# VHH binders against q99177, part 8

Target 1, 341 residues: q99177
Amino acid sequence: MKRGESQAPDAIFGQSRAFALSDSSVNPDVIEYLKSVRQEALRTNAISIKNHMNLQKRTRHKSSMYDDEDEGALKRHAISPSLIRLQRNVEIWVRWFNSVKATVLTNAYEFTGYEDETLDLLLLFLKNYLEDMPSKCTTVEKIISVLNQHSFPEKAEEKEENLQIDEEWAKNILVRLEKTKIDSVEDVKKVITEGDKHELVGYNQWFQYLINNEPQHTTFHEKITSKQLWVLIKYMSNTWIKEIHKKGRHYRRLQDWLFYILVHTPERVTAEYTSILRDLGKKCLELIQKKPVEAHENKITLPKEMAELNVEIPAAVENMTITELTVSVIAVNYGQKDLIE

## First folded at step 1 (VHH)

Design s4 (framework vhh_7b18_3)
Fold by ESMFold2-Fast, scan of step 1:
Structure s4 (fold): chain B 341 residues (1-341), chain A 121 residues (1-121)
Amino acid sequence: as target 1 above (341 residues)
Amino acid sequence: QVQLVETGGGLVQPGGSLRLSCAASGFTFSNYEMGWARQVPGKGLEWVSYISSGGYTEYQDSVKGRFTISRDNAKSTVYLQMNSLKPEDTAVYYCATDIEEFYSWNTMDVWGQGTQVTVSS
């Protein structure tokens, strides 16, 4: 009887649960009810803490405004040049962005991973590599027999050289195949297409992944789940947008990731998700007002994969910054136009 | 496994001092913001203080000038030095971080067990 092994401490209270929620000995209805209660408690407590802190920050802001000097008070009534620039260009910038988003999503097939032809070439290379091994264990022989059941088109052999794959790729795949139960060619295809399925956890792992990997549409299908997308938006709001705006370390890579995040953010979102986007938009406004960016310093550029779609960058959009684009998209597409006023 | 363990609470007379410590494990401590919140028995949570990975600090107005938050990244520990304690400071004090959700500079979702602080004559 291993039931009753404590779950990790509850995120709100720091206390372990009385029993495991996924224990099969417990009625499923009871487990679902407890999960529901936990989720409601977590969400309610997080909202309460957030609202408390937001209230305190608002109070500090008002206090700071009231304590300002008379000379400064008059200047504060003037609209900032950066806000004027934003208001003038928001509609043009968002229209362009929506056009890019539509083009990218329409061509999603080109980014969804391995085409059948590419997959056939990878399978053929793997088969040839395994067959050329000087000694074969039972597992390798089984994999070869599975691959021999697959019908390779003549074109696959003719195009093998175009993939630029090597022995290191084959060795890495073999290691994964040896750890997986392979009974069909579909199992082999799955190992090849799935890549590294290890879930990234927490700020540091995601930050390292983002700076070391170029954003691709396939990443948003295979690695970034819906939940993770919103986690990344929060990381952008809290840390990374500031680094991008200041042109800090890794700003170009993080900018590309932010562009992909905006493209893959759903058009219709809940009030909770709208709040997360609003927080990012407010942070963008704060950064734009504190440190206006010169248009010619860092021109907007499409990420490599999107640039290959030959999307035109109009003159009106050419000198837009990602920070300006981000708040514009949030304001127009998600009903937060009061941020810009 | 992410864990936060608070110590240093106790009974103290008004005007006294206490130093709370929170030992963190299971994550890269230096990359995350840390905070302290308190809960008066039968009431809601109140944020007390927060410290960023870079050492930027913020305080609730009622504790400003009396409390000091600090961190030691080498020891994966955050501290709350509480001076000039008042009966109103009586609460369970929780250490918190936002490791998984990193929701906002103002939100934490991983909490410690809490440590009781009682200010009474």
Scores: ipSAE 0.000, ipTM 0.141, lowest interface PAE 15.7, mean pLDDT 70

Design s5 (framework vhh_7b18_3)
Fold by ESMFold2-Fast, scan of step 1:
Order: C-alpha cells, then structure tokens, then sequence
Structure s5 (fold): chain B 341 residues (1-341), chain A 123 residues (1-123)
C-alpha cells in the first residue's frame, strides 16, 4: 500500500487543468488569467513540495549537526551570503533609486508637457472647424464652451505658431466627443487620453507589448492606468521577475519595464496594494536566496530614456541587480523591512 | 480584510432553478468587477460569468439565456440566477473579485476567491 502524496494547497482548482479553451464566446483574457492562476497554484504546490523536501534535508542535516560538538544555537540559523549582501547595501541602493525617481518624474513632467497644451490646441482646432461648418453645430459649440473654461483665447492663438496639431487625430477625437456626454474639462481629458487607445487586456497582450516596446514616461500617463499598474506588478511577481533574474530571452526589456514600474508606483498605497508589493518582494527574496549574485555578471542597466536624462550608476551601486533593488525598494519605501531582517 | 461568502447551492432536479449569492466585505464593492467560475467533476475550472463595476455583463456560451449575473452595490452582494439547470451544470461554484478601472475593463485578474458552493443537478 503506497501512501499517497500530501494534499497540495489548491482547494479551488484541484489537480485537473482541463477547461473549455475552445469556447470563443468566453473572453480569451479571462481564460488566460484563469490558466495563469492555475499554473501559479500548481507552481506554488511544486515549490511547497520542494520546500518540504528541503525541510527533510535540513532536518537530516540538523540531525548531523546535533552530533557536532562545536555547534552554536545562532549558527544553526545562518543566513545566506546573498541576504547578507542585501542587508549591507539596502540603504545605499534605495537612496540612489529615490534620487533617480525624483529626477525622472520631474523631467518626465517637463518633457511631456501638460494636458493643458493638448486642450489649447484642440480648442483652436474646434474653433476653426466651427467656422467651416455649413450650419451651426450645437454639439461642437457646447464642447468649445466647456474648453473655454480652461483655455485663454490669446494664449491658444500664440500656441498655433509654435505647435502643430494633427488634423486627422483632432477629427477622430471630435467624432468621439460628439458621441460622449461632455459636461466638464475633465470629461474632454478622458476622451483625449482613452478614446483612441486600444486597451490591452490580459497577460499575453501585455507581455507582447512590453517586449516589443521600450518603456517611456508617456506610456504611464496614456496607456497604463493606476489599476493596470497593479496588474503588471502581479505579472512581475508571478512570472516576469524570475525571467529577469535568470537572464531569459527578454530580461533586459523586462528589467527596463520593471524599473519604470517602480518609478511610477505611488509612495502612498492601500493595505491591499501593499500586499501585492509584499508578494513581489517575497518572490525577489526567494530568487536572491536560491541563486547568489555574481559580481560583474548581473549588473543593472539604465533604460534609454533615463540615460538621456544624464542619470548615472555610481560605483557604490554598479553591481546591484534589479531583483535586489526591487525587494529593497519594497522593504524600505513600503514598510516591509521584516522581509530582509 | 477581504471576505467573499457564497450561499444558495444545493440539490435541484433538471430544469429547476437556483440563485447563488456572494456577500463581499472588506473593500469598496462598487469599484470592483465580480465573476463566477465553476469546477466541474472530471473537468477543470471554467469561467461562467462576469459583471463589470459599471454593470455590463458577459457570459460563457453554454450558460447564455439560462444564467443571469447581477449585483447590489448597497448590499455589497453579487448574484447568479441559474435557470433551466442541466446535469452538466453540476459543479462547485466560486465567486471572485477582479481589479477593475471604471473606465477600462480588466477581464484577466482575479485576486480574491470565495470558498465555493456545491450545485448538484440530478433527478
């Protein structure tokens, strides 16, 4: 009678992986996410089995150590060299990161300009468009009235000489504005930022986008909403941080995206979002402890846009990895210091 | 502390009806999308239905016209009305919360799940 395996913690999904993937009426992104959660549950089970085996190995080693006459109580709780390296450098690494974050966010705001500039140009376009109308258009007049609450007419005229408006873009935005109820400047801003964007949905679409596009600050204003930022952090935790740490096929691009995600993560977050960050921090710590960082091999690199801002990597942090930085930022900036103690 | 508590499961004859309820607590319910998924014996987990924070709904083809998802934000509860039940609908049904932006739907991320409720359709 062979004893069965210990039941894995997976009360929701069980051991079977079969579900209706061929049903085209079911949103593929929902299926992809459920598949991802299923894979994570099975991976967690595999890790739990490995940890159980490691506990058995540690118990056997502890038994051997118990026979050792020269063992000390504190020596039995020795920490990894990677964790010691992390503890020694966390303050320097996080200070550097916080300085970079401040520089990047300040320059990003100046570089992209204000939404106000787009509103001024749109207002100017709509006023010119209204003059060319064969009859009065009450919808366009209402939109102009709303935008006039924001823009000063003489300033808008001055901007015409210095900035060019894409007429095709403006006409497309107008079509969307005409189909939407507009009562405030904020309603117009939402149409401008959201109306012409195909929303990326699900793990696969986001993964393809990240590997095919360089991170830019504008992406975090135009495409990555606050809610989607947290989704991407969970994808980092579940899959992408491991790929970065082992130097997989797309590690440089994913590393650059992770750096931008950390820069754009708010300083004040809810308890629910702190839990998401803690999970990422735990995954980073696990990876660091299982594979030691070799000097000169896993150095962090700056994304192209940040390098253009004259941000440099000083000698004190030149051999830091993104995995080490990520857990350090989470521990220090989000009150999770127990992760590295 | 986020909690999802499911009720309304049980034994029903083919062609019968059941209404599942999921009482949510520990978060601002009205800002989140909610879904139902089921674990069918001998098969894997399958998605059943989704309701956006804004009230729009989506259904798996096999349940369209038979099942209706709804929500009551004042009671922080999501419901699944199941009509014309078939033996094939026999499963453990799970309620789940999704991260969602009110202006942009994210169909792909569930972060909290209920304990599940058994539905058995048999004569």
Amino acid sequence: as target 1 above (341 residues)
Amino acid sequence: QVQLVETGGGLVQPGGSLRLSCAASGFTFSRYGMGWARQVPGKGLEWVSYIYSGGDTEYQDSVKGRFTISRDNAKSTVYLQMNSLKPEDTAVYYCARSLEDAYRALQTYFDYWGQGTQVTVSS
Scores: ipSAE 0.000, ipTM 0.135, lowest interface PAE 19.7, mean pLDDT 69

Design s6 (framework vhh_7b18_3)
Fold by ESMFold2-Fast, scan of step 1:
Structure s6 (fold): chain B 341 residues (1-341), chain A 120 residues (1-120)
Amino acid sequence: as target 1 above (341 residues)
Amino acid sequence: QVQLVETGGGLVQPGGSLRLSCAASGFTVSSYAMGWARQVPGKGLEWVSYINSGGTTEYQDSVKGRFTISRDNAKSTVYLQMNSLKPEDTAVYYCAVHTPFYEDWGFDYWGQGTQVTVSS
């Protein structure tokens, strides 16, 4: 509705504006009501799945009674139970996964997108840690002198108490500073914001790194480049997904890494990269159909860091396997739905 | 880059009908639950209707039998057909995208809203 002499009454009103529910201006009663709607949605999906399964059973039974008996032998394979399970759950599994991806990437951005104010607080914490060291080597004294040349904002000490950083962070930064040529505060800032970019080369080096280190969202900024991400997806497709599916020696660790690889795979990819994802999806589908495992015995577990983000597996997805999730994500998010149809 | 554009509001007499449309861009509509909520003048926001990714619909008790939610996945559009409108239905109607599954998640993306006025 428009107050002015415009040609259309709602012309100005036609512009939409998105806003987040996380805005503190939103009434808490409204948030509780919308949480109620979410619970209703989960119950409705469960009922719909049950009804869909009942319809599928009836359809299969009618099909068998109608035409297949006349030929004496089934001339084509019926849809496998594993594929039916995928088709039934793909929407629920992918929607949950996309929510987790959004949460993890938000946290990754907070860490890698340091504002000048946050960097100043980290520099102040590092300076105080180094000054309090009982023994100071030449390198430590040089770093302190560089940090003393920086102008900290007023009341920085008051805000430092609100940072969730500790001595372990400072110790890890110091190790990297000792290996880096430091001539200015900008050099220190680069060490803080840039991870260890020493490139691992080849299957054996990557395999040893993955099994010996827990995945974290920061690793995909600091250690794993875009090029290396696609190499790891190829290794998953060629070797590691089979070990995960059969519960081999390192399956829990490799499952955790696969989950993070899926989270950090870009939303938009080239045709070449889509082909790489399709190969992984095909391998997952092959494993599910050729070597089915009991879902309740092989249900997905989340990486340790997910507990810190309050990410958990809701009842609606609790019997999902990583192999099923992987092909579902590839099929829905990357336009490969023919894999599961 | 999620955008929701709402249209179809206006002035209508009691017992009349209106069809609201929500054109969505920047995401796959069929993969998410979509809903309508309304802000009544002088009251808080209240949920009206919901359609999940599987096509199952739910309605607030006061609108059951009068309102129908639907979607056209090919057009990336969600609709709210409102019949037998009452003065109490006067509100700003918002289209919203439901994010999934956790206790702390709700509707993350909202349109600007479209005004519906039911008056004789």
Scores: ipSAE 0.000, ipTM 0.140, lowest interface PAE 18.9, mean pLDDT 70

Design s7 (framework vhh_7b18_3)
Fold by ESMFold2-Fast, scan of step 1:
Structure s7 (fold): chain B 341 residues (1-341), chain A 119 residues (1-119)
Amino acid sequence: as target 1 above (341 residues)
Amino acid sequence: QVQLVETGGGLVQPGGSLRLSCAASGFTFSTYSMGWARQVPGKGLEWVSYITSGGRTEYQDSVKGRFTISRDNAKSTVYLQMNSLKPEDTAVYYCAREDIVATEWFDPWGQGTQVTVSS
C-alpha cells in the first residue's frame, strides 16, 4: 500500500526548489534577456543612447570621484551599519584581493595558461597518470611511448606536484587522444591546447557544471572563455549572489566560483562589460543593505587551490564576506566608487 | 540544444481570442521561468508576460487583464491565452527562456508565431 507514497515528498521537495528559484529574483533574468534581444535589434541607436547616459554620469563624478568620499558623504542620514562597515574597509579588502590575484596569476605553473612551461607540466602530469593505470591498452602504451620521447625540464617533476589539476582532466584528455592519430608529442600538445569543444548553453547547463565541478585555473582557458565569463557574471548578478549571501544550497561551491571569476575578470573592460559588473555590484550592495548577515557566519575562505599556494587571509580581512568583497572589487578596480559613496 | 517552437497564431478580428503554445526541449523545463515577447512589424521587440518556475506571473501593462500566461511542466509547454485582442496586438510572438544568453552563434529565438488582428 506504499504505491505512490514516495511521490508526495518528491513533489514537496520539487516545489521547494521551484519556489527557491522564483525567490532568487529569477524574473529579472527574463527581463534582462528580453532587453538584450531588443538591444541587439536596435543595437546602433540603443548603444549610442546608453553611451550618452554613461558619459553624463561620468562627467558628474569625473573630477571628484575620489573626493566624493569626504567626511560629509560618510555622515549622510539613514546610512546602514553594513554600508558604513563597507566604506571603512573597502580599500583594505581590495588591497588584499589584488595581492591574492597577483600571487595566483603570476605563478606560471598554475595560472599562465598554455605557455611552454605550463604545457610541459601538463604533459608530465598526463604521462604519470597514464603510467599509473593498472591496465593499459595498445593506444595508452603508444601515447606513453610518445611522451617518453619528450625532454622534460629538470624541475618539471617538482612543479608538476603543485599543478592544480585533477584526474578528470586526464580522463577527458585520454578520450580525445584515443580518437586522434598520435605520432609525436606535438600531436598530444594540440589535443591539450585545442580545448574541450563542448559548449555549455544556458543557465541550467552552467549551474549544473558549477555545482558538480570545483573551480580550477585551467577551466578558465578550456570552458570559460571571455564570452562565457560575462554570461556567468550575469548569472551571478541575477541569481547566484543572493544564494551565496543567504548561505543557500551550494553556497560554498558558488562562492569559490565567484572568487575565481573575480580573479579572472580582466583589469581593462569595455563600457558594456563595466555595466555588467556595475549590475553585480548593485545587487551585492542591495543584499548587504536589505539582509545584513553576521559577518562571523559568512566570512570568506580561500578556494582550496589558492589556499594550497600558501595564500593567507590576514586578521584585518578575516570577517569580510564574499558579497562585500565583490562590490568592493567592482567599485575600486572598475571605477564604480559611486556605488559605495 | 535548446529548442522553442511557437504555434497558435493566426488572423482574428478585434475582440477575438487566440491561444499560443510554446513547446520547449533541450533543457529541464520545470526549473526555468518562461516568457513571451512580441515584435511589431517595423518596430522593436516588446516584452509581454512571464511565468516563474513556481507559477508567479507578471504582465506588460497594455495586456494586463486580457492575456493569461500558464505552463504545463509535464508537457514542457508554456501558453499565452489572448482575449479581447486589439489591432495593436498584431505582431510576431516569440517564446523565451528567462536567462538564456546566446552562447551559440545564432539567435536562440524560435521562428515565432504571427498574430494579426484586423477587420
Scores: ipSAE 0.000, ipTM 0.146, lowest interface PAE 18.3, mean pLDDT 70

Design s8 (framework vhh_7b18_3)
Fold by ESMFold2-Fast, scan of step 1:
Structure s8 (fold): chain B 341 residues (1-341), chain A 121 residues (1-121)
Amino acid sequence: as target 1 above (341 residues)
Amino acid sequence: QVQLVETGGGLVQPGGSLRLSCAASGFTFDSYGMGWARQVPGKGLEWVSYISSGGHTEYQDSVKGRFTISRDNAKSTVYLQMNSLKPEDTAVYYCAKYDRNYLPSEYFQHWGQGTQVTVSS
């Protein structure tokens, strides 16, 4: 009558429980941002039309429901050089991106949950990391003393090397441990298994987090869940893509986060979420047309972590920008080709 | 493309058992996590259970010890064995595909039609 000890509040398990229980508190920042998004939605017919289609399920079979499509078609006889560049390169850019996405997702650390053996390996990695710190505060010393009370299996040190866990995981755990009362090994296990209990809420908190933290694949397992992913896409659409395109103060960091957001966006989404992507695509088109890309300006760069996966930018896509890539990915991968045709 | 078909629901007395099946197609089944969620009439969607590609399982506290999730990769099918059923287990049960994070049904277009489970004397 052995129950499997599947204490597994990993990214998947924790997010599933959050879906059932709703652990998020709404703050005024989020409400103000959502009001801003609503005002923008009223300015862009696409969101209003898609919401109507979703609620009423009454629509023409033809996908042309936008008031200005005929006007847009007429303007295309005076097509911009930037749009021609986009149309010529979209298939090559998206093919490259899809190959990178497949590489990243295939080589991603697979976290299926915290079994006792896995927990022991994680606790040992954390203990070794903390013991190797050159200067230890009172809190770190207490955590080490608590971990020293735990009995580790003899084979744990050998198997620890098989986990693709780095110092950044340990640093993130330490930040959470410092904010938690730790009296026993069970308290440490709870911090590891139950994830980050401090949820970022609102535009300002997420903006500060993104500009102050290096983009990492593991962040999308532990902190940027599917619910937060869509909120960040809306922030990109309404504010951050413009800052990236104009090479504003934080453009490189935001560009790297946008690249990971595109990598982690699911292949299949409902009409409501397709509408969110379409808004980002429309904003990218607006920026490309108002501020055309120079051949040797605004070239895309990859997050630092991509170099560890031997991901390179080939000559065929060398002059691509993140703004062009973003609208290309949305148009091709999410059935929004009318944006660029 | 992605298709999920749930079967095995029905009427059962309290304390009884049912086995639900979900036949999956349109994706590489053995590479993805699978799960079950249920919707009680008049209430929201509630997560029930998860099984990873590697066979790791997770359960909501209210069903732990009573329900068992399993998979057959050769048949592209996931199962939910429900034992010691209670009236509060009455719901429409839905099968779900997961990448690395659980996604709500509104995020994926390809949740199945569901299978009705009714626990009543």
Scores: ipSAE 0.000, ipTM 0.164, lowest interface PAE 16.0, mean pLDDT 71

Design s9 (framework vhh_7b18_3)
Fold by ESMFold2-Fast, scan of step 1:
Order: sequence, then C-alpha cells, then structure tokens
Structure s9 (fold): chain B 341 residues (1-341), chain A 123 residues (1-123)
Amino acid sequence: as target 1 above (341 residues)
Amino acid sequence: QVQLVETGGGLVQPGGSLRLSCAASGFTFSYYDMGWARQVPGKGLEWVSYISSGGSTEYQDSVKGRFTISRDNAKSTVYLQMNSLKPEDTAVYYCARGVTEYDQFWTGPMDVWGQGTQVTVSS
C-alpha cells in the first residue's frame, strides 16, 4: 500500500470534508471567516478570470496530463519569445542551480557529518544569541546559566560563521525551550536534536508557517519530513507558484521557500513523485507562456542563508525568474526534457 | 449560471465497473480544481478523489488503485472511472468545484456541488 514513502498516518488528504454552510460541526467563527475570505477570493477570481480569459483565447493549450504529442504540437505552432528564452538558457540556469545546491548541501553535510561538533556550534550560537538579547527574562537567564556550564571547544568559535543558521533558528529554538523544563545542557541538546514536535497539518497551517518563517537547512531536517516536502510541492503547483509569478502577496517569502524546496528535493524520486514534479513544471510553463517575464521586474534573489555563502551569480542567471528556474530544474534534473523541447 | 451535472450512476454487482461523468457550465472549467465526494444516506459526506487545474490527482485510501479521476478541458467534463466496486462504495456521488485561491478539497472550501448520481453495488 505504501509507495515511495508518500503515504503516512498524518496525511492531510483523508481530512478533506465538504464545506457545507449548514454543517453544525464547523465552528461558526471559522464559517464566518471562511465566508469573508471566500467572498473576497471570488471577487478577485472573477476579475482575474475575465482578464485571463482574453489571454487564454489567444493561447489555447491542451491540458492532457501526460500527452507529450499534444505538447509537441502546441510548441511547434505557438513557440513564444519566452519559450525561446527558456530553451536558450536552460543548461546555464540548471548548471548554476546544481552548483548552488552542491554548495548548500556541502555546508549542510558538514553540519550533519560532525554530529558532536555541529551540536556544540549550535549551542554556542544559541548562547551568543541569548546573551545579546536586550531584555532577558528569568527563563532566558536560566538557559544562559545552563549553557555557561558547558565546555565549548575553542575551535567552535571559528566555525560558527560557516553554519547555515541565523537568528530565526534561535528564535524558534527559544520558543520550544520556554515550553520545556530545562535543568541541564542535555535538556537543551534534546530540544535541538528532537526537532519541532509540533506537526503542521493542512494548507492554512503550512501557509502561515512559510509566511512567518525564513527557509533554513535545519527546517528541512527538523520540520519538513519527506512526506511533507511532497505536500508542499503540490501546494506550490496548485496555488503558490501562480502567486509568486504574478508578484502577489508574500511572493518574496514564497519564492525563497520554493528555492529551498528545489534544493532539498531528492535527486532520485519514484514515478509517482516524478509525476508531481511534472505537474509543477507544466504549471510553470503555462504561467511563463500566458504572462511573459518583464525583463527587470521578476529578477531572482537568493534566500538570505544562500546569499551569505557568497554564491556566484553569472550574468545569464541575473534576470532569471524562479518560475523559469523551476521548470528548467524539473526538465533537466528529473528527466522531463520534453517539457521544453 | 454555474452548473455541474453528474451522470453514469446505476446498479452494478460487486467487482463491476462504472464511469461517472460531470458536465460543467457557466465558468472557465480549466481554471478550477475538480473533485468527487460521496454520501451514504444518513451519513456524512466523504471526499473520494481530486484533480487539480494542473492535472495532479489524489485519492481516498479506500479507493486508491480502483478509481481513476480524469478531466477533458475541451469538453468541460470531469470523469471518475470506478473499477472493482465493493458494496461499501454504494453512495450518492457528487461532483464539486474547488476555489482556486485555496488548497481545494483537503481544506474543505468548495464552491459548487452537483445534484449527485446514485451508485448501488449489490449482488
């Protein structure tokens, strides 16, 4: 029944229930909020649909899920400047991305490959963060006292700057530490190593988490499981990639998360997972063909953590969009080159 | 006027097959995620299958491997191919349209529902 680790007891798909306004099992406050959001979404959607209807009639595309012949026919008869741009740059863009991915994962590997040393580095970073806080409560002072009882290797201070962690990681750890009884350094280590015990379920919880938190390597180890990664890719495909492409609300944060999702997507995936990636790639192609990239406005920016690694950005990459990168990575790295041929 | 019309239900023996169709009108079909839900008389509504505007599909565990959802955007129609039917699959099957600004069927926000088509699996 279990295929490629895609199904788990915490799967959100089994929780899908019809939203019936007469359903008394749903909290009235939630119903009122959903009515308000839905009404706003319908107004926005009506305007967008009218605008997109004219564009859709100009470029009718076939929606066959896995039909390469239909895609080939459409491409031959309706090759746009945006598709030509994609074809010209795909190899350079993917080569750059693979270089970035290797750099990020190499630094992440150092983090993981030296477990005792990495834990000392994490504890040192946390201690320094807490000591720099302008206002310290009793809990924070106790945690600092506990950390001061630990003997840090002298070399740990030299490597702290090379860690893929920042103040947001420390803030998240502090929230968990404040909810946990801390009597020793071992208690702090346990909070760090056990990861985030709060399991996020469903679109709304994940959306709020992504908007309120910066992507970090540690998040993909501690909070985003293999199963959750594929759920997030589906959310990208169904909703968030469109929002990113049109520069909608929170597009910069969602763009950063998408970049990290691409970096942390495994090199080898099952046929089922390849299908999920292909759907995202098809959605990206639809978006770039319907709404061509304006040369200066959709320029890709690296997430904070990756920018701090001093990754080189070639001239050919400077004007690349995340939508173009996403379909390029899917096409080249996951055997879907027919999408761009 | 937005409308969904289901057809294809009927009486079938255990192990049999049926293909349900849902004809949509009054909106730009290709922009919307579509799905199927079912209701046994006197019980709650259960989600069965989902197909996104981009073609991604999901299934309830009890129907996975037996049911296949598909869509034809040119005909504004969504289909549910049901194989190896069991008595427990007996229900009224409804076609539903999702809201594109939301994660459709597993978060519960659905805009439009059809009138339903009865599927009865009995010996």
Scores: ipSAE 0.000, ipTM 0.118, lowest interface PAE 15.7, mean pLDDT 70

Design v1 (framework vhh_vobarilizumab_d1)
Fold by ESMFold2-Fast, scan of step 1:
Structure v1 (fold): chain B 341 residues (1-341), chain A 120 residues (1-120)
Amino acid sequence: as target 1 above (341 residues)
Amino acid sequence: EVQLVESGGGLVQPGGSLRLSCAASGFTFSSYAMAWYRQAPGKGRELVAGITSGGSTSYADSVKGRFTISRDNAKNTLYLQMNSLRPEDTAVYYCARDYGWEDVYEYDYWGQGTLVTVSS
């Protein structure tokens, strides 16, 4: 793997590790953010070990008293079964999440663009899309010519048919290709794998970007700036979390983006940003209470890049939904526990 | 408190084998990428092998095909199986949590090291 190679490129800084440590051009905010997350990971890992032992003890005693406590909470505190479930599991869920976050961010520079196999399938999809265009300009014809020079694997057509790629992805790539000098298939691959150089503005542009692109760690350094991260959290709060919760058309992709957003949200935030997170937490709580979803119907899944780190999903966490995780993370990690109490 | 303790080093003849171990404590071992580094007398530390929390591995060109890095998350232990050892592999071997972009001494995540000497 790229991390283990002495001269491997650093995915965060775009160069070998030897230069990352001494390079004065390195962004200090990125370094401070990652250092703070690792320090938090160490604290969370110590707590996780202690909690794993405590969970074993609590399981021994709690199982026999579960129904009585739930009954008391419902009648005395007028809280819903969904909120009781949240209160019982929030500590376990957040510690698991913090462990995943620590693993992902510690391995951040090992994440690179698309795998060769996936890239070949994207190139084939793009080629087919461009060939189907009714009117072709000279640039489009040039790109088709370049793609025709590429040797696709024997089964690429079969595998491409199974991909869930929107035509909007191809349209977005074409816009970028039209602005780039393309002389080889490697140039096309760079456009596909590199972060979009255009600054996206407004809800519609961001929504199209999210549904047409798989979240990656590098996207949060190359395209999603600190300012844009908070804009996306507001969009999540106002619209997208509802779509995820009700299992709308794009819920799987939006869930993956939300998971990445939670991972890349800084541990130390201003009062203004805390307010933005609180609004998201409130919306999650509202959705959980108004439209309860069976956990087995809406189980959390890890995005592809994170799943490849083989992080275990314990039985206690297996039934969690992303909406429940989101409010739990906000409540525990950002001092908003009153939302769930 | 974070602790990394290396063991398994020793004197071995060229072509021989050694297995190094690193016992980790004070943090959730399964959540971190780990690495083996080495330092020969009068030279800087160099990366030998790395392994992610998920088990994906990487190796320096000088050791590819000869060394195998592995981990046992249940035992909080990192291993380095060293085969076909050469005199140029002589060094102190260090276990580390690999942050990738930081000064190695900043987080005190280097162990004390274990000496490997390859000579006849």
Scores: ipSAE 0.000, ipTM 0.090, lowest interface PAE 21.8, mean pLDDT 70

Design v10 (framework vhh_vobarilizumab_d1)
Fold by ESMFold2-Fast, scan of step 1:
Structure v10 (fold): chain B 341 residues (1-341), chain A 122 residues (1-122)
Amino acid sequence: as target 1 above (341 residues)
Amino acid sequence: EVQLVESGGGLVQPGGSLRLSCAASGITFSSYAMAWYRQAPGKGRELVAGITRGGSTSYADSVKGRFTISRDNAKNTLYLQMNSLRPEDTAVYYCAADTSLEYIYDNEYDYWGQGTLVTVSS
């Protein structure tokens, strides 16, 4: 293997997918607006998840009724005790997880996954930036032209008058946009969602990074971009989830990383990414059925950073394992409920 | 369809040699730790040799210096070179694959082959 793509200095290509909301240089109206966008997204996600959980309840109830009515039916011997435990608890486990995710994301001041809102703020910044230039900049004008296909409606002019953006972040994004071929809004989104160009390459480098570093919320802002997140989920599916399940040497650290990965996995994903999540869910289900571990022996724990936010693990979920949580989250939150039915 | 197919077993005289092969399909071979197990008639299955993804090897005391485990990721094949064979090496030899990051001395491997018989006699 050769070194990957040409690397750029970190100072210019810092953060591009999210920005902190606690900076005093940012207009308070922008902070309140970004907070309202996060709250609306979280509320919408919670409603969607609640609807999925209600559907899961009905499906399980019907299945249970059929099994009861069949008395001694062959169907019963096909369902393992581990699967029954999973089916009974999935609603409570996922509800708890979604609550933790909402709390963590709100308190961490991370603005991730709101590409459309970021595009609108970037468009506003670029229009103002262009006005300050002594000569016409064709690159900036092209980017503005592309972004105008995805912009605030003119009806929202009052909001634009009060909006500010982190100028340093926006300038860093502009430098990256100038070096990238931009033909569509999707190209701009790719630049915004890419993080530091000094990404780790391959399984061995990522494994060493994960076992030598504690997961932090900021790592998913600064180091683990959209592309890397899905690579790590594949590594979890192929290798790491089994090590976690059987309590191998690195299980505690890998479990913490898995919990962070689940928290930072976007609520809306493509069919390709759904397939990747399904593979992980299938592997989790296989492990649960092949080698059940005593629940109290391998119960879930919150990573240090999340525990410091005073997020409690209630008694109803404390005997859950991370493997059980992972397949439950995939099944309910990503439309893969057939895995556990 | 995940399959591990062993070959190369047979009848040999004491002091002879055999090379076992295990062809893997339906898996990303390079991501798996691989092992050879054996089971003698009327006895439990025991680990003979293991090899990690990185190529680190481990051997049972009874076969050290006589057996060599190796892998060819380009051909998705695991090998066991058996030299100086003894009657006590008579067993069915099984190929096993494991997604674990660490080498494991147990019967919890993800995938197993059907086995190939090795007989060392007279």
Scores: ipSAE 0.000, ipTM 0.185, lowest interface PAE 16.6, mean pLDDT 70

